# VH-VL binders against q960a1r229to459: the designs that were tried, part 18

Target 1, 231 residues: q960a1r229to459
Amino acid sequence: LKGDRIELLLPKNIDQFKKFKKDRTVISSGLITRFVSTRNPKEFSQKWISTKYVKEFNEITVNKDSVVVGAALNIQKMADTLTSSLSINIGKEIDSFIQKFSSPQIANFATWTGAIISGAKSSLSVSDLLILFNVLDAKLTLLNNSGELTQVAIEEFAEKKLFATHTIVNAIFSRSLTGFLFCLKLGETSEQDSTNFNFAALVGNQVSRIFVGLGGQPKRLTSLEVHIDAL
Key: E = the ipSAE of ESMFold2; O = the ipSAE of OpenDDE; V2 = 0.75 times the mean of E and O plus 0.25 times the DockQ between their complexes.

## First folded at step 8 (VH-VL)

Design p28 (framework fv_ramucirumab)
Fold by ESMFold2-Fast, scan of step 8:
Structure p28 (fold): chain C 231 residues (1-231), chain A 123 residues (1-123), chain B 107 residues (1-107)
Amino acid sequence: as target 1 above (231 residues)
Amino acid sequence: EVQLVQSGGGLVKPGGSLRLSCAASGFTFSDYAMNWVRQAPGKGLEWVSSISSSSSYIYYADSVKGRFTISRDNAKNSLYLQMNSLRAEDTAVYYCARGEYTYSFWGYYFDYWGQGTMVTVSS
Amino acid sequence: DIQMTQSPSSVSASIGDRVTITCRASQSISSYLGWYQQKPGKAPKLLIYAASSLQSGVPSRFSGSGSGTYFTLTISSLQAEDFAVYFCQQSYSTPWTFGGGTKVDIK
């Protein structure tokens, strides 16, 4: 940005963000300098809007039946929130799985939204955070270009490629999730290597959620879920 | 133009102390994790310490735990390494380095480095 | 700790040569590997991240490949400015660890 003057707007709440979003590129805290250091500056718009100070993108709300994690929070803050608010067995597996694919240093400054969008965009890479959200039945609150808020399942977000037209505001997890959570990461991954594998299963008394990642978006194993639920 | 300019260092006797400084410019310092990496003469690179953008998370290599303290002053765009109880094996060029990360599957890398500061521990 | 082993420790090459450097991890690190170049008396420079992604501003003659425990850095046609020491780094888990380095010298 050397010598350039960039309009950076710092809205304080979602209504102000909606008003300022018009014709502006969304960035979170820390992204501007990272983009400049790794990307060609001439490709960036001069009209930028930050989620850093928007209450709704930074809040953590623990309700009786749900936990809400703001889009601007890092992976570790999300993990800590889920571990402390979901059942002990589910929380332990979340903590264990995140430690296998993300170091504490990475988890402490990378946003979970960045990881989710990257995973949803890829047709070759396996995404560990995306499969975790799939198995936990995460919902995303999205803001469209018209200023409307909608809530969608993580599977729908990835399948319909809603990252192209929407801004993630927060993720919502059910506190009523019960059962055994098991996550597995195996093999190597890169944007050019589709031989990697990951797996996540949540097995409960009423319903099971089972996903496998073989490259690109995780696939739900519905036939296996029906069999297990019958047991 | 990203720049990391280092100062501090020199010759110290075993058991002594030194404080290294790293002044950052050309980027929003408070948005990045910062690191210290050292290199003994004629040897390879060894990661020493990391500090997150807000100082909420700090990590040390086992070889320096309890003796070194990493800190930062975001208002002054500066990174510090306080080195106490120095040993002969701490003799090295010390580099400050910026941590770069965008997405969880990309990993964590050191994209910009300071010029290095020589620390010699000998009697 | 994840140990990173580089080979060879040194290689003698001429301008225009194809140079290949190998890095092996003591356990699978997926694609979380970077390559750095260090010239005499200078700080290291990031060349490649995520095993095969070229850092902005780095010439296309540099390429990386591999996954899991075995990785290679290739310089397709060595130039005068490429005589340096090269280091691999695993970014899979802390503590971050580097290979011992490979010195690319004039034949």
Scores: ipSAE 0.000, ipTM 0.450, lowest interface PAE 14.1, mean pLDDT 80

Design p29 (framework fv_ramucirumab)
Fold by ESMFold2-Fast, scan of step 8:
Structure p29 (fold): chain C 231 residues (1-231), chain A 122 residues (1-122), chain B 107 residues (1-107)
Amino acid sequence: as target 1 above (231 residues)
Amino acid sequence: EVQLVQSGGGLVKPGGSLRLSCAASGFTFSDYAMNWVRQAPGKGLEWVSSISSSSSYIYYADSVKGRFTISRDNAKNSLYLQMNSLRAEDTAVYYCARGRYTYSWGYYFDYWGQGTMVTVSS
Amino acid sequence: DIQMTQSPSSVSASIGDRVTITCRASQSISSYLGWYQQKPGKAPKLLIYAASSLQSGVPSRFSGSGSGTYFTLTISSLQAEDFAVYFCQQSYSTPWTFGGGTKVDIK
């Protein structure tokens, strides 16, 4: 800690957040908990602003063809929303994937936004949630320093490191996704993952989206051959 | 003040090519998706193409796929449309437009260039 | 693709009149609809977004309503500068599509 006090602002709506964000570090409850455990005092700012109570960051909107999940929601709430809003095949795989790789304590307290930023920021850590967002063709609504909103694909967010200059407002998923979602951990033993190698594919009438995670940033693949009755 | 200033266009024969340009100022160009929207004489508006802020995502109307290429240069705050294999049906005023997306409200075209006429005629 | 149908294709009105323009979507688009005004020889101007939200700088005589598949744009008291073509646009999914336009002419 470099000073004698911390100022934490808790805006209640996006207009207050825009007004008071300037010169402040954006914090969620999950990021605060992690920060306290692994503090770096040289990078520590005494002026913080939270997304936790911003109305717009806590909203869920289920439309006929899309589902929108606010940035301040935890991983479990996001997973529950997707499982209930997407096709049965896709939803069951999401539920299975999240439960396999996230403990109930983490899933109920950590924001999905924190997990995505952590995954996009690191070149050394595999992000299960980032690869899931890639295979689902997730779009992110971002807020820039001028108070303007823009929509970017998850791949663009990670490639351009937009977490450095933008605040995530929400994630948007298509309810028109077709086919089967397959999420796999690759290693020497399939049930006891011994490597940082993740794989995810969305398979329709023909394969549409394939990604592999190797120590951080997911890579898009051009083809996949799968025996459907073997998965 | 947000401004989009267009150049290029003109008369070209069927099968010919043209390149349109759009110069942006008054906002952080690299934060916005950009679009081309056209309007045939006396007709309505038709979306042609979109490019994401980093060029990672590009979309085309079915009518122009394989013939038109959208691109941008964020260092120069410029948007381009390369039009190849032009047809009489491509005759229109072409507008560049900034994409405005809000998560609760959808995607709209909030600022437009002045338009440039493309005429495809023998 | 989502088809947008506007009616009427044209309307003749006098200054001070109340003008209503209708837009219908081929499927539910919730409130993801915008309205644009285009004057002869000019680029379109965004008037309304999210079916009913007035764009900054647009006069309060313009209002939008509706949800799902049926939407209306109303000009409560037509002014000389309002004689133009009006287009609706669905912002629900790509490809973004526009209505055929409604021309508001002098009576």
Scores: ipSAE 0.000, ipTM 0.420, lowest interface PAE 15.5, mean pLDDT 79

Design p3 (framework fv_ramucirumab; at its last look DockQ between E and O 0.08; V2 from the best seeds 0.00; counts 0 for: pae E 13.2 > 2, placed apart)
Fold by ESMFold2, look of step 9:
Structure p3 (fold): chain C 231 residues (1-231), chain A 120 residues (1-120), chain B 107 residues (1-107)
Amino acid sequence: as target 1 above (231 residues)
Amino acid sequence: EVQLVQSGGGLVKPGGSLRLSCAASGFTFSDYAMNWVRQAPGKGLEWVSSISSSSSYIYYADSVKGRFTISRDNAKNSLYLQMNSLRAEDTAVYYCARGYLDYYYGMDVWGQGTMVTVSS
Amino acid sequence: DIQMTQSPSSVSASIGDRVTITCRASQSISSYLGWYQQKPGKAPKLLIYAASSLQSGVPSRFSGSGSGTYFTLTISSLQAEDFAVYFCQQSYSTPWTFGGGTKVDIK
């Protein structure tokens, strides 16, 4: 017994979450991941709110032109959803790439939002999930402090540091993506998931998207995209 | 040709049970969420229940929780509503409707409706 | 529960008239609102989703607008086939509630 008080709120739906999230620290993954990643629990508020049981954050929706993955889903479930919902050439590459940077045990435990936020905060690390979201032109639905929902591109989320003022509700991927996805990771195996360099390219009949990761936010290679699209 | 064809319904006494069926054709049933909506005679529409494509997410209106059970059989392209402990207030035309879990796109395909009457 | 207050309850109109129907939500529902048309003895038919998006196959004389708590459905130049009951429905939070309906009648 520390003598400190800790209050953890477990809302069941987004309406409850909106009403009670004000001055609380949001937990976007399972409690064990949260505990391991915190530097010192005494440096955080003693009032927490979790996304784990919010039904809207755990939903998967496959529409005719889009696939939506809730913020509380683990990396493996997100990967499986994208693999089955997007074209076979894109889906197979997603599955292959995810296995290179996450062991099955980690992918079934860690949330995709935790990985995205960690990557968006870092100026030094090369994030494999963040480059994948960039190449797929992912959009995020965010909840602000006033309870309003907005949709932003993954690039804007990181650039404007929206993780500090907003809660991720879901990610949205277009099912209209065509062409071929190519992903490359250079570094250790997934057990020692240290990436020194990564690269992702989506090329086809629409505007190409090509990114490189050398540390911090993935960099878009716009000149190369223009050249490839002109061929 | 996208359609939902309903069957079941009829007259039952209070406290009785009834099972409604909705058969889908002309689309990939397993890709869609499904809904039940009812309309009492001369009254408006009331949402009753929804089920996700894989049955992992199920929702009920408070008025039917614990008495009604929504289910689906994707191999048979069929949606069901098991109605137990029926009350006079459950008297309505029941519609099945195709929709989406994000609810952004509404309910875009409806069955023809099935009348349920709860009376002695 | 989010209450949907629909007005007017009834309107009498002539072919060619412009008709406007309103819905008010008891709390913000963002753009999670649909409009449905129902003719006697038939199932509802989706007209508008996401407050303002026209469903495929619906004539362009139908339009929707609004966000938050106040929404409108407009029929420009009413046609004979438009005489029906119209319902709004919020899909923001369960239970997904409908408005009370608006009957559009001839004369």
Scores: ipSAE 0.006, ipTM 0.425, lowest interface PAE 12.9, mean pLDDT 80
Fold by ESMFold2-Fast, scan of step 8:
Structure p3 (fold): chain C 231 residues (1-231), chain A 120 residues (1-120), chain B 107 residues (1-107)
Amino acid sequence: as target 1 above (231 residues)
Amino acid sequence: EVQLVQSGGGLVKPGGSLRLSCAASGFTFSDYAMNWVRQAPGKGLEWVSSISSSSSYIYYADSVKGRFTISRDNAKNSLYLQMNSLRAEDTAVYYCARGYLDYYYGMDVWGQGTMVTVSS
Amino acid sequence: DIQMTQSPSSVSASIGDRVTITCRASQSISSYLGWYQQKPGKAPKLLIYAASSLQSGVPSRFSGSGSGTYFTLTISSLQAEDFAVYFCQQSYSTPWTFGGGTKVDIK
């Protein structure tokens, strides 16, 4: 989409995205819809690039030991992919957690990347999707403004605030994760939402992963992991 | 038998080029990410480059960025490393190694290695 | 880049000895650590992945432990075929980096 003061590029593949990204602001499919409906003169002074139609950002690849979920997909599509490709017990808990703590309207509209970036930026709110990615040992494929790809663990992405300098291309989840997944959220749906607590634990055969969220970044409980792994 | 067989090494002058090849057999090559790792004489291991199963995602070490190009041909079960603008510090045994996109599981199958010597 | 420091750089040991090798990361890498064995003139062989998971076909005398910044590879009862150089490797973020290696020699 082009208008008198609007420059919005719609690349169709990752090579076009790399070439056209430059200093442009990245927007998701949901933001495109809002932008078109609310033509604001102040926003028309910006240069924008969409991820919505980039082939690689819309792909799902199920490999022997991993599953890759493109950055432009919504939360529900990501959840459906994980529940069908990971172990039955882990999949059931992911489905339960998403349905319990994320409305269908949000899950079918918002991209998982938008939710992850919002969670990583926040110093006050707990992020259910971010803690889920942490406990599942998710890795992200990132693209910098020079067109270079890097791969980082979700914990590093949040801690180093890589959302400020990189575009998320996809998330990578291990299919060899085994064990019991347990996710929990405590709190009231009121002005106290920012004081909500969340918790996620994956107790597996090799290594346990345990996280708590009290606002901002989830904290890993490494001492507790050591004790459980010794049992 | 799962194996990787390498070829293409040799002696080259600084500024020269070489292309390394790695032929896979005994497994479905198109299901795996592939890696190049090098080792200078008497030194430790250094990761060079990785390529996803589809070739959509490619990574390079800063030391080789802009000079080396990793590629694969899934129909031929082959991995390649095109090395341009070679420098003395590129002298090493180069290994191809099988991995997964997430690399959590390590590199479980390695080629025999091929020696690349860059000398004036 | 994440720096991986191994200690000791070399160790002299006898058959039957318990050998421990340590690997320290310059920042937390969770459990994204592998251990490799390399014999003279040969390619590396994966022993341990995900810090503590034994690779298929690797003898049970090898074990890995640790998380975050401190990792250990243990050989519970050294055998003749275990004299080699051992490397740790982080796969937490690119570039993937290796430790400097630990040479296990005959005493």
Scores: ipSAE 0.102, ipTM 0.663, lowest interface PAE 5.6, mean pLDDT 83
Fold by OpenDDE, look of step 9:
Structure p3 (fold): chain C 231 residues (1-231), chain A 120 residues (1-120), chain B 107 residues (1-107)
Amino acid sequence: as target 1 above (231 residues)
Amino acid sequence: EVQLVQSGGGLVKPGGSLRLSCAASGFTFSDYAMNWVRQAPGKGLEWVSSISSSSSYIYYADSVKGRFTISRDNAKNSLYLQMNSLRAEDTAVYYCARGYLDYYYGMDVWGQGTMVTVSS
Amino acid sequence: DIQMTQSPSSVSASIGDRVTITCRASQSISSYLGWYQQKPGKAPKLLIYAASSLQSGVPSRFSGSGSGTYFTLTISSLQAEDFAVYFCQQSYSTPWTFGGGTKVDIK
């Protein structure tokens, strides 16, 4: 998209993305960049950046001890990557969780980043991916407005609402997690984003991780973790 | 044997430049994030910089931003730190260190350290 | 930035003593805490990762505990080779930061 009113840039790597971002607004950190509606669209010139062709945002890296998933990847691709890269007892539950509770977002090839941000913004909705990232102890690579990269835990991202000031570049997961993953989702229908409750527990790991979603940011159940680990 | 062997360093005047090297052996270098950590004489540890396994993601401490450049050559199993515009406060023993489980749990393998002295 | 505060800065102990070192974070860092041992003229050595996991090859007399903002390193029975400086480090978010260190000296 080029013209007097709309300009869309398509960076091919993160360095170009950084340069273009200086004077443009990025809506969402994922593949889909949404147009911002203005009150006077006829008079307003909009500048956009797409992550669609940014190499780093679309890459999957599988290391010995970690797996990295680019921010522009869709939910299914992210889930498939985790399923295949983590232990069987964890991976199968991830696959099952995504397959059993497919949302329209998954069907529409929405990015996992979008789902994470949406979950972090909402105080009422429950994000399946956000709780999954929490239970798996995910780290995020973020780009700030100054063009600097930072790494943060997923819970910090949500708590500090870093989506307002940072762009998600990727997520990093440990491949060293052991034990069993249990995920539960309760909602009105599988066809709508109507999740009211979700639960995720990783047990049998060095330290158990247990989260519950009642709306907004998942809550960690530390007392339960201690109890489980003592058994 | 898993090890990191460092080279470079030495005495330099303020405003000068040095390049540190770290050679890895005994493990798949390309699978691990690498770090530089420094320690001023008689002081504690200070993280300097980190680079991801593929070099796609680089992090710097505020104290060295714009002056230091971390890089790696996976084909040569080598980590580098280019230090420009050196200052007296940069005087320290510099360590290269392998990220344990990538960025999750610290650094499990360390080089022997290289002394960098910045003095007029 | 996350500040890590260690206490005490130094401790004198005898062989066989139980030694406890504390590390406090300025904010919650979950379990992203490591402990290092450093002897004079040597590089740091990772002892504990993930707050309580013992690094391979480290004696069982070392243990870590804690979560959130409060962490401890414990040496159950101090040995001669344990006299050193100990550092905590958070790996929760960049920049990675270390505690000021605790020197364990012989009494």
Scores: ipSAE 0.716, ipTM 0.878, lowest interface PAE 0.8, mean pLDDT 89
ESMFold2 (binder alone), look of step 9: mean pLDDT 94; pTM 0.954
ESMFold2, look of step 11: ipSAE 0.006; ipTM 0.542
ESMFold2 (binder alone), look of step 11: mean pLDDT 94; pTM 0.955
OpenDDE, look of step 11: ipSAE 0.022; ipTM 0.537
ESMFold2, look of step 12: ipSAE 0.000; ipTM 0.509
ESMFold2 (binder alone), look of step 12: mean pLDDT 94; pTM 0.955
OpenDDE, look of step 12: ipSAE 0.005; ipTM 0.518

Design p30 (framework fv_ramucirumab)
Fold by ESMFold2-Fast, scan of step 8:
Structure p30 (fold): chain C 231 residues (1-231), chain A 120 residues (1-120), chain B 107 residues (1-107)
Amino acid sequence: as target 1 above (231 residues)
Amino acid sequence: EVQLVQSGGGLVKPGGSLRLSCAASGFTFSDYAMNWVRQAPGKGLEWVSSISSSSSYIYYADSVKGRFTISRDNAKNSLYLQMNSLRAEDTAVYYCARGYWDYYYGMDVWGQGTMVTVSS
Amino acid sequence: DIQMTQSPSSVSASIGDRVTITCRASQSISSYLGWYQQKPGKAPKLLIYAASSLQSGVPSRFSGSGSGTYFTLTISSLQAEDFAVYFCQQSYSYPWTFGGGTKVDIK
């Protein structure tokens, strides 16, 4: 803000981040959202901590059964990582779907964490990245205000609004996912206040994961999964 | 064909240790998550621990955290539970069970169970 | 922890009867609920996964329904081999938790 003094800390690893986080506001490297810490409404200061240079938030780890994508990475780097690490059928659809909802300019600059948090906060609009994480059964590693790490399912993160109390460290995807992924964005994107829809389905050998976005959090179509699995 | 066969267990005094084993056959062990679930005599089921297919992710019930260690050897198709500092309340039949990374699918294959009795 | 409350604790039924067992979660678990059958001296057997999906090899008289916090297991026509204890289990969040069980006894 004009005339204000801003303190910005740039921790380089998770331990520094934990220590610097105390009593400071976190800013995502892909979001320009500002928070003010005030002791007096008439005189305030802005104290910020950036995730941009935290080593652990910029790491990619490919394990035998999972792939881990750091929180500070952009959407395109996440997409490239998943495409090269997951099965060819799933990877092709991830790349195709991301190109439909995110331009190269946005995908190369915005973090996937910013997009996920934005989607989880929305009660009326659809989120394409959130439904993709839902159909892929993504897990998130979160850091709480006490400095403890925990792992949660993407559905739990969104339902409990954990973005309000936790910092995202990374996203974890299973390399054991099999079958065919199909994602679709429906509706008119240019109509003002129009209802938009999105859809994602992962059809495997015996079990399917099917989600639809009608506004707010994606809904799992369990009855449809049962019918398809019975065939 | 698809089978989990358990071994180990027995009678031990409070503070003692035991190691349970679970041997898998008839499926590709390294593709599945594995779990330990216990049942005290006359009581219900209690989840104890889970391990992912490559051991990258491990979870424990608070009641056993710091005392029990889950591990697996994919080359030997085997799952283990190292139980240290055993207490009377750990007395139960312990089952190993096969699971999936997607927790949605349930635990579809179970071992026969191994009795662990902790008494003075 | 997510608490799973199962009812009834026991039910007495005759062969051919329709039996319904209920399970309530202390918070929404979506469809991350399984139903297990346990016979005396044996390991549990998975009957239903994902709240309503019948496990391969399980008789069609078993069915599950529900989502969120309220779930039911139904046995449409009870057979002699169905006298057992039934447990629901959530796998939405660690620690995984089971219901207290429902014993289905012969009348």
Scores: ipSAE 0.000, ipTM 0.466, lowest interface PAE 14.8, mean pLDDT 82

Design p31 (framework fv_ramucirumab)
Fold by ESMFold2-Fast, scan of step 8:
Structure p31 (fold): chain C 231 residues (1-231), chain A 120 residues (1-120), chain B 107 residues (1-107)
Amino acid sequence: as target 1 above (231 residues)
Amino acid sequence: EVQLVQSGGGLVKPGGSLRLSCAASGFTFSDYAMNWVRQAPGKGLEWVSSISSSSSYIYYADSVKGRFTISRDNAKNSLYLQMNSLRAEDTAVYYCARGYWDYYYGMDVWGQGTMVTVSS
Amino acid sequence: DIQMTQSPSSVSASIGDRVTITCRASQSISSYLGWYQQKPGKAPKLLIYAASSLQSGVPSRFSGSGSGTYFTLTISSLQAEDFAVYFCQQYYRTPYTFGGGTKVDIK
């Protein structure tokens, strides 16, 4: 799609995306566009490239030890995939947690990628989806402007601000995750939106993962993990 | 018996090409990501390349990008490394190894190694 | 790229000794670290994955600990078959990088 001063390319596979990406701004779902692109009119690109129809960004692969979720899929499709492929206890908590931060209308249209990037960019608010990915030990497959793929842990993606230099291709979750997932969000009323904090913990048989969001990047409570694993 | 058996090494001149093969048996090859790791004589280990189970995701070390190509044939349970524009610094024992991309687990099964010598 | 620094480069030890090898990452790698053992003329063997998980078939005298940037491999009571070179490796991000290795020699 093109306009007088706006060009939107719709590549159909990753090789086309690599060839045509160049200096173009990457966009996804309309609901999340404001969070994956600069919103200032002076900073908006006139050339855009979409991930929506790229085959590799829409794939779901369930392997013996992992589940892969393409970057162009919406939040609900991601949640459904994890709920059906991870352990029952983890899946139930994911489903419950997702319902607390997204309406069905939003979850069926906004991409999980947009929510993750928005969360990684924020210095003021905590991202519900980002803390969930942290506690689940998610890895991301990233594509740079030279067409090279890199696999990184979600913690590094956020810390190194890799959204500035890379396009997310997919998220990878371990099917070997065991134990109980606990997620807590305070300030569910509109009056307390600015005072929200999030807590997520995965208490496993061998290793526990604990994260707290108090605005900005989620923080891992490594010392507490050691104490809980010793119990 | 879970096993990786390697072949295709040898002596080659700088600028030459060589193709390494790694044959898998005793497990479902198509379920696993595969790697190439090398070790120069008397030196440490260097990861070279990885390929996902379906060949959709391929990664290379900067030292070999544009010269080496990793590939696999799941029907033949085989992994390959095509090495072009070889340099003296590529002289090493090359190992194929099963693992990664599937999370948590390290490289748990290794081939016996194949010597590649690049010399004039 | 993530640099992995291993220390010491060599250790002289006797059978029954406790041996500790350390590995430092140039940035946080969470728990995505493996330990490998390599004997002369042989391929490396996985001992520990995810920083502290013992690989199936590996003796319980081997243990791993640490997270973030500082990791240790401990052999609680060195046996004759443990004289080898040991490598740490991060798989937090590509390129996957190895430490320089630690040679465990007999005194």
Scores: ipSAE 0.000, ipTM 0.489, lowest interface PAE 13.7, mean pLDDT 80

